# Designs tried in a protein design chat: VH-VL binders against Jasmonate-induced protein homolog. Part 7

Target 1, 185 residues: Jasmonate-induced protein homolog, of Atriplex canescens (Fourwing saltbush) (Calligonum canescens) (p42764)
Amino acid sequence: MASTQAMGMTEQQKKSVDEMVEKATNMGVNVQAQNSAVVSMINQTNVSMTFNENHNWSGSVVGTGYPKSIPTKQSRQFIHQGDAKDGSQGAVVYYGSNANGEPCGWLLAWCAPTNVTPTKPNRVYVDCGAQSKFDTISWDTIKAKLDVGPATTNFTDVDTETTIAAGVTSTGSFASVGAAFGLST

## First folded at step 19 (VH-VL; from r5 with heavy chain L50I)

Design t1
Fold by ESMFold2, fold request of step 27:
Structure t1 (fold): chain C 185 residues (1-185), chain A 123 residues (1-123), chain B 107 residues (1-107)
Amino acid sequence: as target 1 above (185 residues)
Amino acid sequence: EVQLVQSGAEVKKPGESLKISCKGSGYSFASYWIGWVRQMPGKGLEWMGIIYPGDSDTRYSDSFQGQVTISADKSISTAYLQWSSLKASDTAMYFCARHYGSFGTYSWGMDVWGQGTLVTVSS
Amino acid sequence: EIVMTQSPATLSVSPGERATLSCRASQSVSYNLAWFQQKPGQAPRLLIYGASTRATGIPARFSGSGSGTEFTLTISSLQPEDFAVYYCQQYNNWPYTFGQGTKVDIK
């Protein structure tokens, strides 16, 4: 029945996020990342995704910057270096298409405090849907939602049949962020 | 004083529709997640879903996706929980609660709760 | 969803004694664990968040500890108003989930 297919896709999204967290962890260890978010994103849609924009609440991207493209069924990574006080807090938006060829967007936001404490946890926020949803983003609204968010979450937009899942965990001196950008069908 | 006030108890028949409400006061209603929690008779607490009234961003727990509708009208500071067709198994107490948190002084919590709405569904 | 398992189901204690309640998560929830108190006919009340931080206005006799998968709520000297059901709840993963509760009864 439909619940069985839904569980399989949800389990696949969990596997994909865990794999991306592992890739982020391996990258962060290899480059000896400190006070940063190491972010790994997989494109599970049928077309290449293109970078649209970013936002910084604390810190900024380093190295080669944000991947300009994420080919279908492939992953790409970046490192976001945190500020001394507030760590790494940022967001990215990638554009692509759904199964019907309609323009869509995927938003990933994260908070990776300089030091994770019981009152300053790692957090993520995700959103996806029609590309027009991302034409005018209220970053204050995204931050308000991110500030009380979980460390692992997902969202499915029923209108476009797009989905996104993400998780963040601490790995030594940095946070590992994994995200899966996909289709719900 | 920050308050959440829920609509009164309901007695319904299977197959009927129902919309219960949760009205917030004493704070910026549109700026905080509001969640709904079910407590079945003699049972524990279950998250149903949450909504950010400022933009109606709505997230459901898996078991409640497609079973209920969560909505909000920020112009009257009110969140809603709605069934299109009630079942006897929907008999429960339903609470709304505000998610609290702020940047720089992070303090997660369901710090303000409504008083609960008892829904009884029986033939 | 993350399964939260509380023990014991019922804890019978006398006023003035210490109560210790346990909560286990099916996978790590870091420090993202809250404790709630609920009395019959009432809404839950937040006691502890971040595993160990008391919410505003909560008496010092309530304390929490733990991280990852194992958590404890301790009531150091039970008062008559503390006989209630206590729930743990994780907020590390959406959807958030509660444990099944521990009832603290008067002995």
Scores: ipSAE 0.802, ipTM 0.897, lowest interface PAE 1.0, mean pLDDT 90
Fold by OpenDDE, look of step 19:
Structure t1 (fold): chain C 185 residues (1-185), chain A 123 residues (1-123), chain B 107 residues (1-107)
Amino acid sequence: as target 1 above (185 residues)
Amino acid sequence: EVQLVQSGAEVKKPGESLKISCKGSGYSFASYWIGWVRQMPGKGLEWMGIIYPGDSDTRYSDSFQGQVTISADKSISTAYLQWSSLKASDTAMYFCARHYGSFGTYSWGMDVWGQGTLVTVSS
Amino acid sequence: EIVMTQSPATLSVSPGERATLSCRASQSVSYNLAWFQQKPGQAPRLLIYGASTRATGIPARFSGSGSGTEFTLTISSLQPEDFAVYYCQQYNNWPYTFGQGTKVDIK
């Protein structure tokens, strides 16, 4: 499961993440989201992506739940309601394929506390690669990595030529999470 | 006591390979990121990259991608930084540092540092 | 990457005086800002994280403030052991980036 990655985000990735953050923000405002993470994800691959699994450290999805699929070149949204103490902390995994038709997976994890303070920041962690990488996920490991995670990040798996980028920002009473699932070529 | 102990100073020539080490003790080594920082003579600090020893997830700064290899052996609580072919410009002090984070009472930081390994590359 | 700029390059102060160090980020880093102290021949030591939280064992005379793009480290009464180089670092984005450092020396 070892991975090697340069951490520079492309201008396109930055733009995509910003657009998803904006979409999440608009959604959150429209539904008057509170104490939640509003998540917007765009599938920039050439095939549909399908929901595989999620994990909750704090809070849970509300409404219609996790999008069962994300069609190619489209975005989908969901709201993860946080609890009063620890806010919204969760992860989601989607399956798809790379340019060669190889089964691949994309993982997005986030931390959106109830109130952003100097000692309670927003965080994201992302991963992607061969689908087998996600057969058995150590959520303790993901949590440990998320604990020191930045507010924006990206990852490219060289072997499968898959990529993922994400960002989280506080927007009033909720946090906006934007993610872009893509191919590096 | 939580600590990181690095290997000793190295004197090399251009073109030679090198692998330096950073050994952790006093904590669960596999469960925390370990990063490397370069400090060229008389200069500031440069963040090179990090590795999660538990699964060897490795992330490089763009400036160091392809220039060095970061690895770890969690069975002996040791992280590594290596070069396949050293350059004179690689002359610097190299530090390893634990990257710590906790959700409970949020704490963050590169809170534990190795003592540094001086690498000198000259013809 | 996010560029961190510190000022001044060198700050000369007398023991017992107040020292104020500045750090600017090229874009907002929220509160994800740390300060480090480094003395000659030693590894850096974490002083402040979250822009304003002192690390364990750090004396009260050290304080951090700021958010977004402007940050300040203040040493209320400089002690002899405080003469060193100080670095700010953002950890809002990967890669983490350091400022070029401010040297605090004896006036």
Scores: ipSAE 0.904, ipTM 0.946, lowest interface PAE 0.5, mean pLDDT 94

## First folded at step 20 (VH-VL; from m5 with light chain N32D)

Design u1
Fold by ESMFold2, look of step 21:
Structure u1 (fold): chain C 185 residues (1-185), chain A 123 residues (1-123), chain B 107 residues (1-107)
Amino acid sequence: as target 1 above (185 residues)
Amino acid sequence: EVQLVQSGAEVKKPGESLKISCKGSGYSFASYWIGWVRQMPGKGLEWMGLIYPGDSDTRYSPSFQGQVTISADKSISTAYLQWSSLKASDTAMYFCARHYGSFGTYSWGMDVWGQGTLVTVSS
Amino acid sequence: EIVMTQSPATLSVSPGERATLSCRASQSVSYDLAWFQQKPGQAPRLLIYGASTRATGIPARFSGSGSGTEFTLTISSLQPEDFAVYYCQQYNNWPYTFGQGTKVDIK
């Protein structure tokens, strides 16, 4: 019988996401980030990951942009500057491989308002699996899912044995987004 | 009128399979998460999981992972909850509910519920 | 995951009086708190979302307050039709979780 991953983070995923949130927080404090999402991603797979694409619903990346690669077992960060009313809302897709060398993708989407209110919450949406799953993305669909999503979540693709976890929290004048891209064991 | 209409009550024996349905009308069914809630006799409410019918993206509460299958057929605006082998402990009322949220306007709500499907599993 | 604890378990209130129901989350859920009413033999009815916003068609006597970990539902002038079980529910994280319910009996 095959294992099936339930929703909700494992203890290892929670630890990894918390570490990435802390790393994002430290960066945001150091650069005095305002009205932005500071995003930290760790690659817990066995190969380097390569940036594929992004999407913006509100705001845009600043500085040196999205990391072009994330080496195995390392983390990389970027800052996504929000707009005045709707803060930072965006997504990224990274490509890599699973344990069998099959091409795979990891999608992270976030919603990080300038101020959390009853109608403007912190949210994340995650997905992963075969790289072909990300050949044509409906960003309207991802947004619809994100709007009712949680502030912390995970997903495991049974067929490729890939997994992803993420969380978002408000930190002073900015939001910290932490994500772990990995393989299920 | 936005509606969710569930299939009728079921009386089953342990070991039998069952698939109950929840049909949506009056809205864009494929564009909203729809979820299932269990209520055991005399007990409270338990969220079981949800599906996005547009692409069948499905997420389960840990307590229900591997115990049931949530599925949907967007072409007929219908979501399903399915057991491969019923147990007496599956006796409960099962509700479907639409999950709605729109950033900046309406953050969340299980605003539309089906009428419930009573499932009774007894020897 | 997030445990929602309601108090009291049962509340007996005369018509016209104020009823106050409490809900506590085991960790912050921000404003992501809903209240539901359920009468015997019926589906739950959404009363409040976003901690304090009344759903469409809900009478003004129902009000919610709170954020973070502590939330309150108030019924300012209890009507005979208000006897039911009331549930709070967080939607900050998956899985969504409900409190165990508060039964409101009208005397």
Scores: ipSAE 0.829, ipTM 0.906, lowest interface PAE 0.9, mean pLDDT 92
Fold by OpenDDE, look of step 20:
Structure u1 (fold): chain C 185 residues (1-185), chain A 123 residues (1-123), chain B 107 residues (1-107)
Amino acid sequence: as target 1 above (185 residues)
Amino acid sequence: EVQLVQSGAEVKKPGESLKISCKGSGYSFASYWIGWVRQMPGKGLEWMGLIYPGDSDTRYSPSFQGQVTISADKSISTAYLQWSSLKASDTAMYFCARHYGSFGTYSWGMDVWGQGTLVTVSS
Amino acid sequence: EIVMTQSPATLSVSPGERATLSCRASQSVSYDLAWFQQKPGQAPRLLIYGASTRATGIPARFSGSGSGTEFTLTISSLQPEDFAVYYCQQYNNWPYTFGQGTKVDIK
């Protein structure tokens, strides 16, 4: 399914992502995360978001797992433990609805290598839109896009008026991933 | 050999529509982002946006959102850049470029470029 | 968007001399920095990515360094074919953004 977006985070999105990155960092420090991606997601929509599915290219979720839901205007966190070779590489999809009550989905993918170098950078890829867009996800395609993706990115689906922004940074011990799931209206 | 070949130069008038093309060969066209870059006469490079031909995922730079339409036809390994109504200010060279990336043996880059399409818009 | 600023605007160098080009980002772009060379009437050519990795086929005289907000492209011994405009580009954030370019001309 084709998607169209305007790039460039709004100042509000940037602030939200930065706050989530900070939350992730604080969590990671608190639990002494190592070789992991600590992910913090904020739901900025008007309804609760629910976990739909995830994919692991490298590593797996630990602890309490993926948050089952993200209440409106709240954030949730999880830790994705990376493997020794390829670090943490994964994706998660949450379902919700837009301002009109239409079923929508939000996809966050991340790449957090064990050792960040000029040739092994942190990456994110994001997508959102009609829920049907995520009925059958080609994870190979997502991975391909992720591998070229930036460390900070956003996407707005004009049809559903949904938006998503994310960023990833390294602390030296683990990576902090922040994401904001929202509406463009 | 991996290459991108763009359509020929265009001379148009303000208000006219235009669609230029970028055809890839030598690689899996559907599996790599194609970007468009504008270069106005005597000026620098401006990144316009990306399309993933495999699923037509399209991302625009804010400056070009709503100003142009990026599309692709993976069946013929071709990406497009089009205007519904050209302006004199659209006069520029337009390049397409493949965005390559591979994790592990990480490689990145707009590593393959088309030869450019000159678009001239004048009354 | 991230603003990339190159300096100097024009660099006059004699053949065989060292050329040093600077690129500054308005915010950290980590190592996500590329350098391009463009000659008149041609498409840009990728020289460096990841701040310091030479693209395939790029001569060893080209080298990149830096991280965060400050980057440098160095041509150790300028060859006649190296007179061109050079652009830096960050790809750490959407949208990708280019510097305004540095013209390297013959002294």
Scores: ipSAE 0.891, ipTM 0.943, lowest interface PAE 0.6, mean pLDDT 95

## First folded at step 21 (VH-VL)

Design v1 (from u1 with heavy chain L50I P62D)
Fold by OpenDDE, look of step 23:
Structure v1 (fold): chain C 185 residues (1-185), chain A 123 residues (1-123), chain B 107 residues (1-107)
Amino acid sequence: as target 1 above (185 residues)
Amino acid sequence: EVQLVQSGAEVKKPGESLKISCKGSGYSFASYWIGWVRQMPGKGLEWMGIIYPGDSDTRYSDSFQGQVTISADKSISTAYLQWSSLKASDTAMYFCARHYGSFGTYSWGMDVWGQGTLVTVSS
Amino acid sequence: EIVMTQSPATLSVSPGERATLSCRASQSVSYDLAWFQQKPGQAPRLLIYGASTRATGIPARFSGSGSGTEFTLTISSLQPEDFAVYYCQQYNNWPYTFGQGTKVDIK
């Protein structure tokens, strides 16, 4: 599905992402994460978000797995353990609804190489919109987009008035990923 | 050979609509972002937005959101940039560029450019 | 958006001399920095990506360095064909943003 989208992270989005990155960083340090992506996500919508699916290009989630839900105005975290060769590369999709009660989805994808170099940087890709957009996801397409993606990004779907912002940074031996799932209204 | 070929120069009046094109060849067009860059006369480069032809995922810089429409037809390996109502301030050279990336070899970036389309808008 | 600032605006050098161009980012862009060359009437050409990696076909006299907020493009020995405008670009954040350019002309 094609969508018209805007980019340009607002100050509030930036703040939220930074806070999540910090939360991820603190978690990673406390659990001595290594060769992993520590992901912190905040639900800034008005309803609870529920886990829908994930995809692993490299690595897998550890511990209790992906949060089954993210309550409104709360954050949840998980650790995606990368492999020694290709690091942590994964994606997760959560479902919720927009301000009008329409079913919507939020997609966060990340790439965190085992060793970040100038030619192997951290990357994120984000998407959101009508839930139907995520009924059948081409993970090859997501990966292709991720490979060109920035380290910090946002997206606003104008039709559903949903928004998502994310950032990834290297923190010692792991990557800290922060994401904010929200509404543009 | 990988290349992008853009449509020819345009001379328009304010209020007119316009759609310019960028055709790719020599690679899987649908599998790489295509971006547009504006360069006003005597000025620098401005990144406008991108589209992924494979699924038409389109994303605009805030400065250009609502100002232009980016689209693509992957069946003919062509991306488009269009205006519904041109302004004199739209006078510029417009470039399309492939956004390439590979984790394997990490070759980044805007590595292939169209030759540019000059758009002149004047009364 | 991240603001990229290049200096100097114009750099006059003689053929065979070293040219050093600077690019500053308003915030850290890690190594996600590219350099482009543009000659009159032509599209920009990618020179460097990842702050220091030469694109395919780019002569060895071009080199990039830096990280975070400070970057440098160096032309070790300026050739006649190198007189052009050079732009830096960050791709660490969307939207991508370019510097205002440095014109390298002949002294």
Scores: ipSAE 0.908, ipTM 0.949, lowest interface PAE 0.5, mean pLDDT 94
Fold by OpenDDE, look of step 25:
Structure v1 (fold): chain C 185 residues (1-185), chain A 123 residues (1-123), chain B 107 residues (1-107)
Amino acid sequence: as target 1 above (185 residues)
Amino acid sequence: EVQLVQSGAEVKKPGESLKISCKGSGYSFASYWIGWVRQMPGKGLEWMGIIYPGDSDTRYSDSFQGQVTISADKSISTAYLQWSSLKASDTAMYFCARHYGSFGTYSWGMDVWGQGTLVTVSS
Amino acid sequence: EIVMTQSPATLSVSPGERATLSCRASQSVSYDLAWFQQKPGQAPRLLIYGASTRATGIPARFSGSGSGTEFTLTISSLQPEDFAVYYCQQYNNWPYTFGQGTKVDIK
């Protein structure tokens, strides 16, 4: 039977997420747009990951857009410019494979309000597993989950032995999002 | 009225299996996380994990991973917590709670709780 | 996981007096801190979220403050119905974690 679980973030995952948050922060030093999210993602699997799709609840990607691929053991970044009212709210899905060569997917969602307050915080939501899991995504469902999500989160799919971790923090000027796409093996 | 109603108290022996339930009403059950919280006798609250009934997305705390199974049947607005083999140390009160959130005003909270299910495991 | 530590374990207060409860996180949880009240034989009740926002229906005598790693719940004038156990909880990281609780009893 299929089983999904979110475990406590490992020290390695925490380190990876922190490094990506830092990388995003450093990249954002030249970001002139307000209400943006700078996202840094590291592929910790053994094969390249390929962009599949994204969704915008508010805002849109700028510059060169979403990285078309994330090579193994490398990181890629993008900037998602939020709108004045609702800030940056988006999601991205990348495809790859697990250790057994099974097609898998990784989903990262984030929200970065225009004005971060105690009652309007930055949030992330993550998911991973068999690629078929992401054939038809209910973005309303993802949004609902994101709205209750934490600032730091992780998930492991036991069936495919894939894992994902992410965190979001405010720099005062923009939100920095870090994510690590990996395998649990 | 939004409410969660849990199944009745259970008295079991070690090694027995058990499945307790939490039924929601007054809201769209499938659209909100349902979490489980353990409270051992005379002790504090322990967050166990949550499930999103709409798609059965399930997240466990490490302390409870592999120890219990959380599931849901959205067709009858019910979440479940089950054990394959109970231990005496599983004796506790178990609460289910809705995890509510709204991004606009970010009203957060485990705002609706079941009344609790007392599970007693003894030889 | 983030460890939440409450103090004191027991707080004895007279009716009408001010009660101050403390909660400390092992790492920053920003403002993602909630307070719960639990009376004997009852389920917990949400009092505060976002460190300082009262939940619906919560009396004004309850207030929360703090950020990062240090938080405080204050009951300005303790009422008879306020004698209970209070728990703080962080929801900044999975898994959510509770403090061990503070019992407020009659002095």
Scores: ipSAE 0.901, ipTM 0.947, lowest interface PAE 0.6, mean pLDDT 94
Fold by ESMFold2, look of step 21:
Structure v1 (fold): chain C 185 residues (1-185), chain A 123 residues (1-123), chain B 107 residues (1-107)
Amino acid sequence: as target 1 above (185 residues)
Amino acid sequence: EVQLVQSGAEVKKPGESLKISCKGSGYSFASYWIGWVRQMPGKGLEWMGIIYPGDSDTRYSDSFQGQVTISADKSISTAYLQWSSLKASDTAMYFCARHYGSFGTYSWGMDVWGQGTLVTVSS
Amino acid sequence: EIVMTQSPATLSVSPGERATLSCRASQSVSYDLAWFQQKPGQAPRLLIYGASTRATGIPARFSGSGSGTEFTLTISSLQPEDFAVYYCQQYNNWPYTFGQGTKVDIK
């Protein structure tokens, strides 16, 4: 399904992503994370979000796994442990509803190499919209988009009025990924 | 070889519509982001936005959102840039470029460019 | 959006000499910095990506360095075909942004 969006985060989105990056950083420091992505997500919608699926290009989730739900206006975290060669590269999809009660999905993908180098960068890719958009995901397509993507980004689906913003940064021996899942206004 | 070929120069009046094209060959067109870059006379380069032709995923620079439409028809390996109502300030050279990258080997590149389409908008 | 600032605006250099072009980003772009060459009436040509990696087919006299906010393109021995405008471009964030260009002229 085709969609359009303006680039560049609003001040509100930037604040939310920065808070989630800080939360991921604090968790990573507290658990002494290494070669991993510490991911913090906030649900800024009006309903609870539920975990739908994940994908791994490199590494895997550790500990208690992916949060099964993210209550409205709350945040949840997970740690994705990287492998030695290619670090942490993965994606998650959460389902929820828009303001009209229509089923929607939010996709977050990240690339967090063990060490950032000129050919191994930090990257994020985001998408959101009608839940049906995520019925059949080509993960090769998502990876192609992610590899050429930015370190911070946002997307707004005008049809469902959903939005998502995310950023990734290196924090010592790990990467902090922050994301805000929300509704556009 | 990999090639992007753009449509020819255009001379238009303010208020007219226009759709220019960028046709790819020598590679899997649907599998790479295609971006558009504007260069106004005597000025530098401005990245306008991109499209992934395989699923029409389209992202615009804020300055160009609502000002132009980026689209693609993967069945004929062609991307488009279009205006519904041209302004004199749209006078510029417009380039399309393939965005290529692969983690760990070739992390990024606007590696193949079209030859450019000169759009002149004057009364 | 991230502002890219190039200096100098114009650089006069004799053939066979070294040219040094500077590019500064308004915030860190890590290694996500590319350099392009553009001659009149032509599309830009990718020279360097990842701050320091030469694109395929680019002569060894072109080299890039830097990370974060400060970057340099060096042309170690200018050839006649190198007199052109050079742009730096960040790709850390969308929209991608270019510097205003440095024109390298024959002295």
Scores: ipSAE 0.807, ipTM 0.900, lowest interface PAE 1.1, mean pLDDT 92
Fold by ESMFold2, look of step 25:
Structure v1 (fold): chain C 185 residues (1-185), chain A 123 residues (1-123), chain B 107 residues (1-107)
Amino acid sequence: as target 1 above (185 residues)
Amino acid sequence: EVQLVQSGAEVKKPGESLKISCKGSGYSFASYWIGWVRQMPGKGLEWMGIIYPGDSDTRYSDSFQGQVTISADKSISTAYLQWSSLKASDTAMYFCARHYGSFGTYSWGMDVWGQGTLVTVSS
Amino acid sequence: EIVMTQSPATLSVSPGERATLSCRASQSVSYDLAWFQQKPGQAPRLLIYGASTRATGIPARFSGSGSGTEFTLTISSLQPEDFAVYYCQQYNNWPYTFGQGTKVDIK
């Protein structure tokens, strides 16, 4: 049975995402990021998260690459350099565990141009749940959902009690993406 | 070419259940978000929620969470709006609409609408 | 959720005259603003998306402008078929929300 979710971030999720967008913005300013998405993710679960997979629709990661792990209650960042025409569009999957020790996954996808236009918007898509949900990902499906999705969003998987929230904004010469990977309880 | 065809008008009594349908044709139904919009008599448009039929990913407006069920059967290209116990205040016109968009190209928004299903709930 | 406020509620206009409809969002929706026309007994029809892009088949007398929180639909020379209710809708965030509508009546 597919999980369902009421729309709208909680106040705590909004606060966490705003903090991660701020961290991404500060990093982007400090490194003088250009035509890129700076992505900041916080692990609000009780175990370390491990990088599993990425996908690129436009652009690619630069610098030190994707964080291999995100320790519990800590944040990590990466920079995704955009293509000239279509900016930064990508996704990451991290694995961890829920409160019951069950293997779980968190997926963050973004469209994050630095110059937002009517046809090149900021968008995020998020998903989470049992790790097996991510065994075979249709990236065409994720892109279809992402393209018509919102600039901020959340999702809670009621079966695993996992949750994720994310937001994207353009900040001068780069875009800032903030995400919170967590548990609903 | 691309169209959404809704089930016919319904006259019901309070407390009865109801499931109305929206059948898509001329496009890959499972690959586009489809949403439901309520229009109370003499009033404006209210977006109720949305479903991605390919995997039944369903999201509700806070005002409608717990009040209705949105579902889909991709094998017959059909989305549904469902009440377990109708109230007189559910009397309204209900529309389904496809949301279309693609990064870097024109976005049509809610570009294709069903013709509407009038639901009348009265004693 | 994002509240969309339209003004005026009703606009009385003579054929051939200019109509200007306003839509205000409670927070920035960037360019993610659509306008719909609805005639009695019909489904809404998409007129404008991306704040300013005419949907296919929409006459040039319809134009949209704005970004962020303030948006305008202009009908430069009102035709008899243009008397209807007009709704703005943001699609920047879920839930999508509509304004309460502006009824354009013949004077």
Scores: ipSAE 0.773, ipTM 0.882, lowest interface PAE 1.1, mean pLDDT 91

